# Ledger of designs, part 6: miniprotein binders against q6w4x9r395to579

Target 1, 185 residues: q6w4x9r395to579
Amino acid sequence: GHCSLEGGSFVTTFDARPYRFHGTCTYILLQSPQLPEDGALMAVYDKSGVSHSETSLVAVVYLSRQDKIVISQDEVVTNNGEAKWLPYKTRNITVFRQTSTHLQMATSFGLELVVQLRPIFQAYVTVGPQFRGQTRGLCGNFNGDTTDDFTTSMGIAEGTASLFVDSWRAGNCPAALERETDPCS

## First folded at step 10 (miniprotein)

Design sb15
Fold by OpenDDE base, look of step 12:
Structure sb15 (fold): chain B 185 residues (1-185), chain A 91 residues (1-91)
Amino acid sequence: as target 1 above (185 residues)
Amino acid sequence: GSEELFERAKELIDRAIEAARRGDFEEAKRLLDEAFKLIEEAARRGLDEELIEELRYAAKLVREAIEAGNPKLIRVVRWLLTVVWWEVDRR
């Protein structure tokens, strides 16, 4: 399964459903029993301009009981708040520079993350076949059915992206918007 | 019908993007203007307002990309068109 966060505010789910939103919060991209230590992948969005519609991805976070790995748009990698030099390796996670503009997080449990730093901060999530039907979050449920990708954290299928996205907020943030955004802001 | 106009507008927008990629901005603008006309006609004929709005927005972004000479925006607009198409297809 492949999930992409591109153009600042555009998402394509594991089931290949495309949608956009504008929010300034941390959102759960991926939760799954297949992730060890209650792991979850999250995306941090913030304002990229003066308008509420000018939002963009600014960081990706992998959070578990053991680690809090943050990859920011400033090319800073931290774990539990401490800056780490690359390549950085934990028990089952390795973060390294793939190219001058790309970082990669490789894992031993079937999760891969590629982060494009420039010219636009973008993220690409890949999960193995063992994750089929066992994922939840903004990347969807990876079950081959696009019609139920907008399933909220409470298990309710939504018809619009905004309510779906809002249900996966990791904190108290403003409601997400679906329209009136400059994707290149 | 309105759906046909929608599809034609999408094609014109795509052709406008390609013209811009080739550096033919005059042709790109011409194609874009024609696309706008079709979008408005589709709206008059009862195409879903949400889809019309999305298509209009995409066309606007293409225009801005052309005027600013920003190729990055063109890629984003293409993605946006994909979203619109997906919505049309499922309805």
Scores: ipSAE 0.028, ipTM 0.440, lowest interface PAE 2.7, mean pLDDT 84
Fold by OpenDDE base, fold request of step 13:
Structure sb15 (fold): chain B 185 residues (1-185), chain A 91 residues (1-91)
Amino acid sequence: as target 1 above (185 residues)
Amino acid sequence: GSEELFERAKELIDRAIEAARRGDFEEAKRLLDEAFKLIEEAARRGLDEELIEELRYAAKLVREAIEAGNPKLIRVVRWLLTVVWWEVDRR
Protein backbone atom coordinates (compact mmCIF):
# COMPACT_ATOMS: atom_id res chain seq x y z
CA GLY B 1 0.00 0.00 0.00
CA HIS B 2 1.15 3.46 -0.91
CA CYS B 3 -0.05 6.62 0.72
CA SER B 4 1.13 10.01 -0.39
CA LEU B 5 1.04 13.47 1.08
CA GLU B 6 1.71 15.91 -1.69
CA GLY B 7 1.27 19.48 -2.70
CA GLY B 8 0.85 20.65 0.80
CA SER B 9 -2.70 19.51 1.33
CA PHE B 10 -3.29 16.53 -0.88
CA VAL B 11 -3.53 12.98 0.32
CA THR B 12 -3.84 9.74 -1.54
CA THR B 13 -4.82 6.82 0.64
CA PHE B 14 -3.46 3.31 0.55
CA ASP B 15 -6.51 2.44 -1.49
CA ALA B 16 -5.66 5.21 -3.92
CA ARG B 17 -8.43 7.55 -2.90
CA PRO B 18 -7.38 11.13 -3.38
CA TYR B 19 -8.61 13.98 -1.27
CA ARG B 20 -7.64 17.40 -0.09
CA PHE B 21 -7.90 19.11 3.23
CA HIS B 22 -6.69 22.21 4.94
CA GLY B 23 -5.68 21.79 8.51
CA THR B 24 -3.07 23.05 10.88
CA CYS B 25 -2.73 20.22 13.31
CA THR B 26 -0.98 16.96 13.86
CA TYR B 27 -2.84 14.03 12.40
CA ILE B 28 -2.51 10.32 12.62
CA LEU B 29 -1.50 9.03 9.22
CA LEU B 30 -1.06 5.43 10.09
CA GLN B 31 -1.96 3.41 13.10
CA SER B 32 -1.87 -0.34 13.05
CA PRO B 33 -1.37 -3.34 15.27
CA GLN B 34 1.35 -4.28 12.84
CA LEU B 35 3.46 -1.42 14.09
CA PRO B 36 5.54 -2.49 17.04
CA GLU B 37 5.42 -0.80 20.40
CA ASP B 38 2.20 1.05 19.66
CA GLY B 39 3.81 2.79 16.76
CA ALA B 40 2.07 5.45 14.76
CA LEU B 41 2.98 7.68 11.89
CA MET B 42 1.81 11.25 12.12
CA ALA B 43 1.81 14.30 9.94
CA VAL B 44 2.21 17.85 11.12
CA TYR B 45 0.52 20.53 9.09
CA ASP B 46 0.82 24.25 9.47
CA LYS B 47 -0.12 27.42 7.71
CA SER B 48 2.02 28.22 4.75
CA GLY B 49 0.28 31.44 3.80
CA VAL B 50 -2.30 33.94 4.83
CA SER B 51 -5.40 32.22 3.58
CA HIS B 52 -7.07 29.23 5.11
CA SER B 53 -6.27 27.27 2.01
CA GLU B 54 -2.58 27.80 2.36
CA THR B 55 -1.54 24.89 4.50
CA SER B 56 1.32 22.49 4.13
CA LEU B 57 3.02 19.51 5.61
CA VAL B 58 5.87 20.62 7.80
CA ALA B 59 6.94 17.45 9.54
CA VAL B 60 6.45 13.73 9.74
CA VAL B 61 6.61 11.98 13.05
CA TYR B 62 6.97 8.35 13.92
CA LEU B 63 5.93 7.81 17.48
CA SER B 64 6.28 4.65 19.50
CA ARG B 65 6.85 3.76 23.10
CA GLN B 66 10.55 4.07 22.56
CA ASP B 67 11.02 6.53 19.75
CA LYS B 68 9.77 9.85 18.59
CA ILE B 69 11.43 10.36 15.28
CA VAL B 70 10.73 13.69 13.66
CA ILE B 71 11.63 14.60 10.13
CA SER B 72 10.97 18.25 9.58
CA GLN B 73 10.93 20.48 6.57
CA ASP B 74 14.10 22.02 7.92
CA GLU B 75 15.86 18.74 7.25
CA VAL B 76 16.48 18.08 10.88
CA VAL B 77 16.02 14.58 12.13
CA THR B 78 15.45 14.09 15.81
CA ASN B 79 14.65 11.21 18.06
CA ASN B 80 13.13 12.03 21.39
CA GLY B 81 14.10 15.61 20.83
CA GLU B 82 17.74 14.92 20.13
CA ALA B 83 19.18 15.72 16.74
CA LYS B 84 20.70 12.77 14.98
CA TRP B 85 23.31 12.34 12.31
CA LEU B 86 22.44 10.46 9.20
CA PRO B 87 22.37 7.63 8.69
CA TYR B 88 20.67 7.12 12.00
CA LYS B 89 19.86 3.65 13.19
CA THR B 90 17.76 2.37 16.00
CA ARG B 91 16.91 -1.20 16.76
CA ASN B 92 14.48 -1.47 13.89
CA ILE B 93 14.48 1.88 12.15
CA THR B 94 17.02 3.51 9.89
CA VAL B 95 16.84 7.06 8.64
CA PHE B 96 19.17 7.94 5.83
CA ARG B 97 19.59 10.23 2.91
CA GLN B 98 18.23 8.64 -0.21
CA THR B 99 19.00 11.47 -2.58
CA SER B 100 19.97 15.08 -2.32
CA THR B 101 16.33 15.95 -1.80
CA HIS B 102 14.95 12.79 -0.28
CA LEU B 103 15.25 11.16 3.09
CA GLN B 104 14.12 7.66 3.80
CA MET B 105 13.02 5.94 6.93
CA ALA B 106 13.36 2.22 6.57
CA THR B 107 12.05 -0.24 9.09
CA SER B 108 12.23 -3.91 9.80
CA PHE B 109 8.50 -4.18 10.27
CA GLY B 110 7.15 -3.36 6.86
CA LEU B 111 6.90 0.40 6.99
CA GLU B 112 8.80 2.63 4.63
CA LEU B 113 8.75 6.38 4.53
CA VAL B 114 10.23 8.61 1.89
CA VAL B 115 10.30 12.31 2.52
CA GLN B 116 10.89 14.77 -0.24
CA LEU B 117 12.43 17.87 1.21
CA ARG B 118 12.40 20.18 -1.77
CA PRO B 119 10.86 22.01 -3.40
CA ILE B 120 7.78 20.99 -1.47
CA PHE B 121 7.88 18.98 1.68
CA GLN B 122 6.11 15.77 0.79
CA ALA B 123 5.86 12.30 2.21
CA TYR B 124 5.31 8.85 0.78
CA VAL B 125 4.29 5.99 2.99
CA THR B 126 4.59 2.37 1.99
CA VAL B 127 3.34 -0.55 4.01
CA GLY B 128 3.62 -4.24 3.41
CA PRO B 129 0.79 -6.60 2.61
CA GLN B 130 0.57 -7.63 6.24
CA PHE B 131 -1.01 -4.26 6.89
CA ARG B 132 -4.03 -4.93 4.70
CA GLY B 133 -7.22 -4.11 6.47
CA GLN B 134 -5.38 -3.20 9.62
CA THR B 135 -4.55 0.43 9.11
CA ARG B 136 -6.26 3.53 10.40
CA GLY B 137 -5.69 7.21 9.93
CA LEU B 138 -5.50 9.64 7.07
CA CYS B 139 -3.96 7.00 4.86
CA GLY B 140 -7.08 4.94 5.12
CA ASN B 141 -7.78 1.36 5.98
CA PHE B 142 -5.99 -0.39 3.13
CA ASN B 143 -8.74 -2.84 2.36
CA GLY B 144 -9.13 -2.21 -1.33
CA ASP B 145 -12.37 -0.31 -0.91
CA THR B 146 -12.12 3.41 -1.46
CA THR B 147 -15.65 4.05 -0.30
CA ASP B 148 -14.82 3.45 3.32
CA ASP B 149 -11.48 5.19 3.47
CA PHE B 150 -13.01 8.09 5.34
CA THR B 151 -13.61 5.99 8.39
CA THR B 152 -13.21 8.09 11.49
CA SER B 153 -11.36 7.18 14.61
CA MET B 154 -14.70 6.16 16.02
CA GLY B 155 -15.30 3.74 13.20
CA ILE B 156 -17.84 5.83 11.37
CA ALA B 157 -17.62 6.19 7.65
CA GLU B 158 -17.89 9.80 6.62
CA GLY B 159 -18.85 11.17 3.28
CA THR B 160 -16.58 14.16 3.46
CA ALA B 161 -12.93 14.42 4.26
CA SER B 162 -13.22 17.21 6.79
CA LEU B 163 -14.88 15.22 9.53
CA PHE B 164 -12.75 12.26 8.70
CA VAL B 165 -9.56 14.25 8.99
CA ASP B 166 -10.71 15.98 12.13
CA SER B 167 -11.30 12.67 13.81
CA TRP B 168 -7.63 11.83 13.44
CA ARG B 169 -6.30 14.95 15.05
CA ALA B 170 -3.67 14.35 17.65
CA GLY B 171 -4.48 17.53 19.50
CA ASN B 172 -6.89 20.34 19.96
CA CYS B 173 -6.77 22.41 16.82
CA PRO B 174 -9.09 24.11 14.37
CA ALA B 175 -11.35 22.06 12.20
CA ALA B 176 -10.09 21.10 8.81
CA LEU B 177 -11.56 22.45 5.64
CA GLU B 178 -12.18 20.13 2.77
CA ARG B 179 -12.05 20.36 -0.95
CA GLU B 180 -12.14 17.27 -3.06
CA THR B 181 -9.33 17.75 -5.50
CA ASP B 182 -7.06 15.40 -7.34
CA PRO B 183 -3.67 15.53 -5.67
CA CYS B 184 -2.10 15.18 -9.07
CA SER B 185 -3.61 18.43 -10.25
CA GLY A 1 40.76 12.57 2.29
CA SER A 2 37.96 15.06 2.35
CA GLU A 3 35.54 12.54 3.74
CA GLU A 4 37.77 11.84 6.67
CA LEU A 5 38.05 15.52 7.38
CA PHE A 6 34.32 15.81 7.31
CA GLU A 7 33.91 12.96 9.72
CA ARG A 8 36.35 14.55 12.08
CA ALA A 9 34.46 17.77 11.77
CA LYS A 10 31.27 16.00 12.67
CA GLU A 11 32.88 14.67 15.78
CA LEU A 12 33.93 18.13 16.76
CA ILE A 13 30.47 19.43 16.06
CA ASP A 14 29.01 16.78 18.29
CA ARG A 15 31.34 17.80 21.03
CA ALA A 16 30.48 21.41 20.45
CA ILE A 17 26.82 20.66 20.76
CA GLU A 18 27.38 18.86 23.99
CA ALA A 19 29.40 21.75 25.29
CA ALA A 20 26.64 24.13 24.36
CA ARG A 21 24.10 21.96 26.08
CA ARG A 22 26.17 22.24 29.20
CA GLY A 23 26.24 25.96 28.82
CA ASP A 24 29.89 26.05 27.91
CA PHE A 25 29.51 28.20 24.88
CA GLU A 26 33.12 29.20 24.78
CA GLU A 27 34.19 25.63 24.40
CA ALA A 28 31.45 25.09 21.88
CA LYS A 29 32.73 27.97 19.84
CA ARG A 30 36.27 26.71 19.93
CA LEU A 31 35.21 23.30 18.81
CA LEU A 32 33.07 24.72 16.06
CA ASP A 33 35.93 26.85 14.88
CA GLU A 34 38.09 23.82 14.66
CA ALA A 35 35.38 21.96 12.83
CA PHE A 36 35.12 24.85 10.45
CA LYS A 37 38.76 24.56 9.58
CA LEU A 38 38.39 20.92 8.78
CA ILE A 39 35.31 21.48 6.71
CA GLU A 40 37.02 24.23 4.83
CA GLU A 41 39.95 22.01 4.12
CA ALA A 42 37.65 19.27 3.00
CA ALA A 43 35.89 21.65 0.69
CA ARG A 44 39.16 22.73 -0.83
CA ARG A 45 39.99 19.16 -1.58
CA GLY A 46 36.73 18.74 -3.38
CA LEU A 47 33.47 17.32 -2.21
CA ASP A 48 31.01 15.33 -4.14
CA GLU A 49 27.35 16.16 -4.06
CA GLU A 50 26.61 13.66 -1.37
CA LEU A 51 29.18 15.08 0.97
CA ILE A 52 27.96 18.57 0.29
CA GLU A 53 24.48 17.55 1.24
CA GLU A 54 25.79 15.99 4.39
CA LEU A 55 27.50 19.22 5.24
CA ARG A 56 24.28 21.08 4.75
CA TYR A 57 22.52 18.67 6.98
CA ALA A 58 25.18 19.01 9.60
CA ALA A 59 24.85 22.74 9.44
CA LYS A 60 21.17 22.51 10.11
CA LEU A 61 21.77 20.28 13.06
CA VAL A 62 24.25 22.72 14.45
CA ARG A 63 21.87 25.58 13.94
CA GLU A 64 19.11 23.81 15.76
CA ALA A 65 21.36 22.96 18.63
CA ILE A 66 22.73 26.44 18.91
CA GLU A 67 19.39 28.16 18.54
CA ALA A 68 18.44 26.69 21.84
CA GLY A 69 21.42 28.36 23.39
CA ASN A 70 23.36 31.57 23.30
CA PRO A 71 22.47 34.15 20.67
CA LYS A 72 26.06 35.19 20.34
CA LEU A 73 27.06 31.69 19.50
CA ILE A 74 24.28 31.54 16.98
CA ARG A 75 25.73 34.50 15.19
CA VAL A 76 29.18 33.02 15.16
CA VAL A 77 28.02 29.69 13.89
CA ARG A 78 25.89 31.31 11.27
CA TRP A 79 28.81 33.29 10.04
CA LEU A 80 31.06 30.27 9.98
CA LEU A 81 28.51 28.26 8.10
CA THR A 82 28.10 31.04 5.62
CA VAL A 83 31.78 30.92 4.89
CA VAL A 84 31.71 27.17 4.62
CA TRP A 85 28.81 27.24 2.22
CA TRP A 86 30.51 29.83 0.13
CA GLU A 87 33.57 27.68 -0.11
CA VAL A 88 31.66 24.49 -0.73
CA ASP A 89 29.22 25.96 -3.20
CA ARG A 90 31.96 27.31 -5.38
CA ARG A 91 33.41 23.87 -5.89
Scores: ipSAE 0.000, ipTM 0.189, lowest interface PAE 14.5, mean pLDDT 83

## First folded at step 11 (miniprotein)

Design ec13
Fold by OpenDDE base, fold request of step 13:
Structure ec13 (fold): chain B 185 residues (1-185), chain A 82 residues (1-82)
Amino acid sequence: as target 1 above (185 residues)
Amino acid sequence: STTRLRIEFRDISEEQAKKVEEIIRFEAEKSGVDVEFEYHDGRLTVEARGSPYAIEWFLYIVRIRLWWELEGVTIYVIKVES
């Protein structure tokens, strides 16, 4: 499954459903029992301009009971708040520079993250087949059905992305704005 | 189907309890979980009710958020009933 966060406000789920939202919160991108140590992948969005529609991804966070790995738009990688030199390895996670503009987080448990630093901070999440039907968050449920990708944290499938996105806030933040725009259009 | 969850926080101040409550209420609202709080002499008790799915997620996210946002606060799962 491939999930992408592109263009600052566009998301494509594992099931290839595209949507757009504008929020300034931390969101659960991916949570799954397949992630060890209660792991979850999160996305941090912030204002990138004056208008409400000017929001962008500013960091990606892998959070577990043991690690809090933050990859930020300023190319700083931290774990538990401490800056780390690349390549950085902890147990079953490795963060390294893939290219001059890309960082990669590789894991032994079927999660891969590629972060494009420039010109736009973007993220690409790949999960193995073992994650099928066992994911939740902004990247969807990876069950091959796009119609239920907007399943909220309540387990209810929504027709619009707004409530879906809001349900996956990982902090006490305001509601996001939803616009259904194909990122490829 | 409705699941009932009882969790406790021990040896916490009123101020800490308020912070816990803020997080829990927020997550409960998002997850469609009904929660009730009782604080007494350093112990915060939370009763949560919702669907099995909602309760499972609720407990997960609360644990993770509390773990990272409120260091030193320990959550005790006392009872789960379905």
Scores: ipSAE 0.783, ipTM 0.903, lowest interface PAE 0.6, mean pLDDT 94
Fold by ESMFold2, fold request of step 13:
Structure ec13 (fold): chain B 185 residues (1-185), chain A 82 residues (1-82)
Amino acid sequence: as target 1 above (185 residues)
Amino acid sequence: STTRLRIEFRDISEEQAKKVEEIIRFEAEKSGVDVEFEYHDGRLTVEARGSPYAIEWFLYIVRIRLWWELEGVTIYVIKVES
């Protein structure tokens, strides 16, 4: 299964459901019992322009009991706050430079992450078939059905991306802001 | 059905406890979980009530946020009753 974070704020789920969202927060991208030590993949979004609707991906984080691996748009890779030279290897995770513009995190547990650093910071998540039907987060539930990919953290299928995305916040962040249309009335 | 969860944090300062409470209140509201806090002498105790699904996610996301946002804070699960 493939999930992508492209064009600043566009997401395509494991079941190929595309959506865009507005928000500045850390979000649960992928959580699954297939990830060891209560692991989760998270995506950090920040304001990238003047408009409320201009947000983009600034970091991808793999977090578990043992690891806090941050891959940032500033091209620095850290684990538990310490900058690491690439290739960087733990027992089950290897982070290495795939090309001059791409980093890869490969794992022994069926998760692969490719990060495009330039020209724009983007991320591509690949999971093995053992993850089918066992994922939660912005990448959807990987059950082969796009109609329930907007399932919130409470297990409720929503019709809008914004409600779905807001449920996956991993921070005391305000809900996504509405586009301002007319400040004078 | 209702699950009751009791967790605690030990040897934390009042300042740390406030940060933990802010995280827990936010996640409890999102998850539809009712929480009560008691802080005494470096121990923060939290009683939480909600559906089994809500409590499972609540505990998970609280752990994730504590690992991500704070240092030196360990959650102890004391009791889970369904």
Scores: ipSAE 0.744, ipTM 0.884, lowest interface PAE 1.0, mean pLDDT 87
Fold by OpenDDE base, look of step 12:
Structure ec13 (fold): chain B 185 residues (1-185), chain A 82 residues (1-82)
Amino acid sequence: as target 1 above (185 residues)
Amino acid sequence: STTRLRIEFRDISEEQAKKVEEIIRFEAEKSGVDVEFEYHDGRLTVEARGSPYAIEWFLYIVRIRLWWELEGVTIYVIKVES
């Protein structure tokens, strides 16, 4: 499964459903029992301009009971608040520079993360087949059905992205704004 | 069915307790979980009630939020089915 966060406010789920939102909060991208130590992948969005529609991804966070790995748009990588030199390796996670513009987080448990640093901070999440039907968050449920991708944290399938996105907030932040997306864009 | 969840925070300041309460109330509302708080002598106790699904999610997200926003706070959890 492949999930992408692109263009500042666009998301494509594991089931290949595209949608757009504008929010300035931390959101859970991926939560799954397949992630060890209660792991979760999160995305941090912030304002990138003066209007409410000017929002962008500013960091990606992998959080577990053992690690808090933050990859920020300024290319700083931290774990548990401490800056780390690349390549950085834990027990089952490695963060390294893939290219001059890309960082990669590789794991031993079927999660891969590629972060594009320039010109736009973007993220690409890949999970193994063992994650099918066992994912939650903004990246969807990875069950091959796009119609239920907007399932909230409480297991309610929504027809629009707004309530879906808001349900996955990991902070006390305002509600996100929803906008229709062109699947061909 | 309804599940009761008890969360205890020890060696927590009043200021920290207020922050925890704010976070938990927010998540409880989102999850449809009823919560009650008691703070006494550095211990904060939270009683939560809801459906099994709601309580499981509530506990998870609270742990995540507290990890993110209040590093170093220790959580003790007791689950009781009723």
Scores: ipSAE 0.393, ipTM 0.738, lowest interface PAE 1.4, mean pLDDT 92
Fold by ESMFold2, look of step 12:
Structure ec13 (fold): chain B 185 residues (1-185), chain A 82 residues (1-82)
Amino acid sequence: as target 1 above (185 residues)
Amino acid sequence: STTRLRIEFRDISEEQAKKVEEIIRFEAEKSGVDVEFEYHDGRLTVEARGSPYAIEWFLYIVRIRLWWELEGVTIYVIKVES
């Protein structure tokens, strides 16, 4: 299964459902019992230079009881706040530079993350078939059905990306819906 | 059904406890979970009540946020009753 974060604000779920949102927050991108030690993949969004309401991806974080790996748009990889030389590896995780513009996090538990650093910070999440039907977050539930990919953190299927996205906030931040404005007039 | 969750944090300062409380209050409000706090002698105790699904998510997201935002803070789950 493939989930992508592209163009600063676009998401395509594991079931190929596209949507767009704007919000300044950290969000749960992927949570699953298949991730060891209560792990989660998170996406960090911040305002972009276009308008105060427009936001874009600025970092991707893998977090668990043991790990706090941050891959940010400034091309620095940290674990628990400490910058790491690449390739960086633990028992289950290796982070390495694939090309001058791409980093990869490979794992033994079926998660693969590829991050494009330039020209635009983008992320591509791949999970093995063992994750089918066992994911939660912005990447959807990976059950082969796009109609319930917008399932909130409370288990409610929504027809609107905004309500779905706001339920996955992992930070004290305002709801994205409250800040929508039209930058064009 | 209603689930009661008791968790505590040990050997934390008053300043850390305030940060933990702020995170927990936000996530409780978002998840529809009722919480009560007691801090004494480096120990913060939290009593939480909500639906089983809300409590499961609440505990998970609180752990994630604590791991992300703080260092040296460990959750001890004392009791989960349905």
Scores: ipSAE 0.597, ipTM 0.819, lowest interface PAE 1.5, mean pLDDT 85
Fold by OpenDDE base, fold request of step 13:
Structure ec13 (fold): chain B 185 residues (1-185), chain A 82 residues (1-82)
Amino acid sequence: as target 1 above (185 residues)
Amino acid sequence: STTRLRIEFRDISEEQAKKVEEIIRFEAEKSGVDVEFEYHDGRLTVEARGSPYAIEWFLYIVRIRLWWELEGVTIYVIKVES
């Protein structure tokens, strides 16, 4: 399964459903029992301009009971709050420079993250087949059915992304603006 | 189907309790979980009610957020099925 966060405000779910939103919060991208130690992948969005439509991804966060890894454009910060030189390794996670513009977080539990740092901060999430039907968050539920990708944290499938996205806020933030748009169009 | 969840925070200051409440109220509202709070002499008690799915997620997100957003706060959980 592949989930992408591109163009500042576009998301494509594991089931390949594209949508767009404008929010300034931390959101659950991926939560699954397949992630050890209550792990979750989160996305941090912030204002990139003056208008409500000017929002962008500014960081990706992997959070568990054991680790906190924040990947931003300028640094990788871990649970102790300090920036780390790459490669950074934990028990089952490695963050390293893939290319001059890309970082990768590799794991032993079937999660891969590629982050494009420049020119646009973008993220690409890959999960193994063991995650099928066992994911939730902005990346969807990975069950091959796009019609239920917008399942909220209450377990209710929404027709539009607005309530769906808002339900996956992981911080006390305002509601997001939603426009369902194909990022490839 | 409704699940009842009781969460306790012990040896917690009023300031910490306020922060916990802010997080829990926010998460509860999103998840359609009803919550009630009681603070007394360093103990914060939270009573939560909702669907099994909602309560499961609610508990997860509260645990993980509190773990990283509030240092030194211990959470105790009692779950009652109904």
Scores: ipSAE 0.767, ipTM 0.901, lowest interface PAE 0.6, mean pLDDT 93
Fold by ESMFold2, fold request of step 13:
Structure ec13 (fold): chain B 185 residues (1-185), chain A 82 residues (1-82)
Amino acid sequence: as target 1 above (185 residues)
Amino acid sequence: STTRLRIEFRDISEEQAKKVEEIIRFEAEKSGVDVEFEYHDGRLTVEARGSPYAIEWFLYIVRIRLWWELEGVTIYVIKVES
């Protein structure tokens, strides 16, 4: 399964459902019992321009009881607040520079993350088949059905990205801004 | 059905306790979980009530946020019962 976070705050879920949102917060991107030690992948979004509706991905975080790995748009990789030389290895995780513009985080538990650092900061999440139907977060539930990919943290399928994204906030942040007003009425 | 959760934080300052309370109140509101706090002599106790699903998510997201946002705070799960 593949989930992408691309410029303009666009997301494509594991079930290939695209959506866009605007918000400045940290969000649960992927949570699953397949991630060891209560692990989660998180995405950090911040203001990227003059308008408050202009937001972009600024960091991706893998968090567990052992690790707090942050990959930032400033091209710094930290674990538990300490900057790390690449390639960087733990028991289960390897972070390395794939190209001059891309970093890769490979794991032994079926999660792979590729981060494009330049020209814009983007992220591509790949999970193995053992994750099918066992994911929660902005990347959806990976059950092969796009109609319920907007399932909130409370297990409720929503019709809009705004309500879905708001439920996955991991911070005291304002709700995601959604601009869907049609001038034609 | 209703699940009751009691958690504690030990040896934390009143300042730390306020930061923990802010996180817990926000997540409780989002999750439909009722919470009550008591802080006394470095111990913050939280009583939480909600559906089994809401309590499971609440405890998970609170732990994640505390780990991500704060230093030197350990959550102790004292009691989980229906």
Scores: ipSAE 0.646, ipTM 0.848, lowest interface PAE 1.3, mean pLDDT 87

Design ec14
Fold by ESMFold2-Fast, scan of step 11:
Structure ec14 (fold): chain B 185 residues (1-185), chain A 82 residues (1-82)
Amino acid sequence: as target 1 above (185 residues)
Amino acid sequence: STTRLRIEFRDISEEQAKKVEEIIRFEAEKSGVDVEFEYHDGRLTVEARGSPWAIEWFLYIVRIRLWWELEGVTIYVIKVES
């Protein structure tokens, strides 16, 4: 299955449901029992100068007990806070330059990430069939039914993207809806 | 049924304990988990109570946020009781 983060703030889930959100936080893109060492794939969004979006993707993170791999829009790759030269290899993960404008993170456990660095920072997530029905996060539940793609971290299917997205925050960031009415925003 | 979870953080400063408490309070509220805190002598003890699925998610997301946001903080799972 395929999930994309494109155009600054657009997401297409594994079940092919498109949506847009306006948040400034770290969000869980993908959590699954299929990820080793309690791993998670996360996305960092911040306010942007991109004309078609209020917020944009600024980094993608793979986090587990062993690794804190950050791929940022500044073309820096770190693991556990240390900058790494590419290709960078661990036991189960390899990060390398796929093309002059794309980095790839390949894994032994059925997860692949491709990041476009230029002209706009974007991410593409591919998971193997073992992940079907076993994913949670912004990329959806991968169960073949688009009507429940907005299933929150509490297991509730929502009708709106905003409540869905806010449930997957991995930080003490304000909810997007709250920020819209904040006089200081 | 309800599950009760006791976790500890050891050899942490008061500043680290405040940040851990902030993370735990936020995630507990989001997941419908009830939490109680006790801090003394560099040790933070947390008692959490909720449904089995809520406690499982709560523990997972707390670990993820600690790994992402803090250094030198280890979570010790002392007791899980259903």
Scores: ipSAE 0.449, ipTM 0.774, lowest interface PAE 2.2, mean pLDDT 83

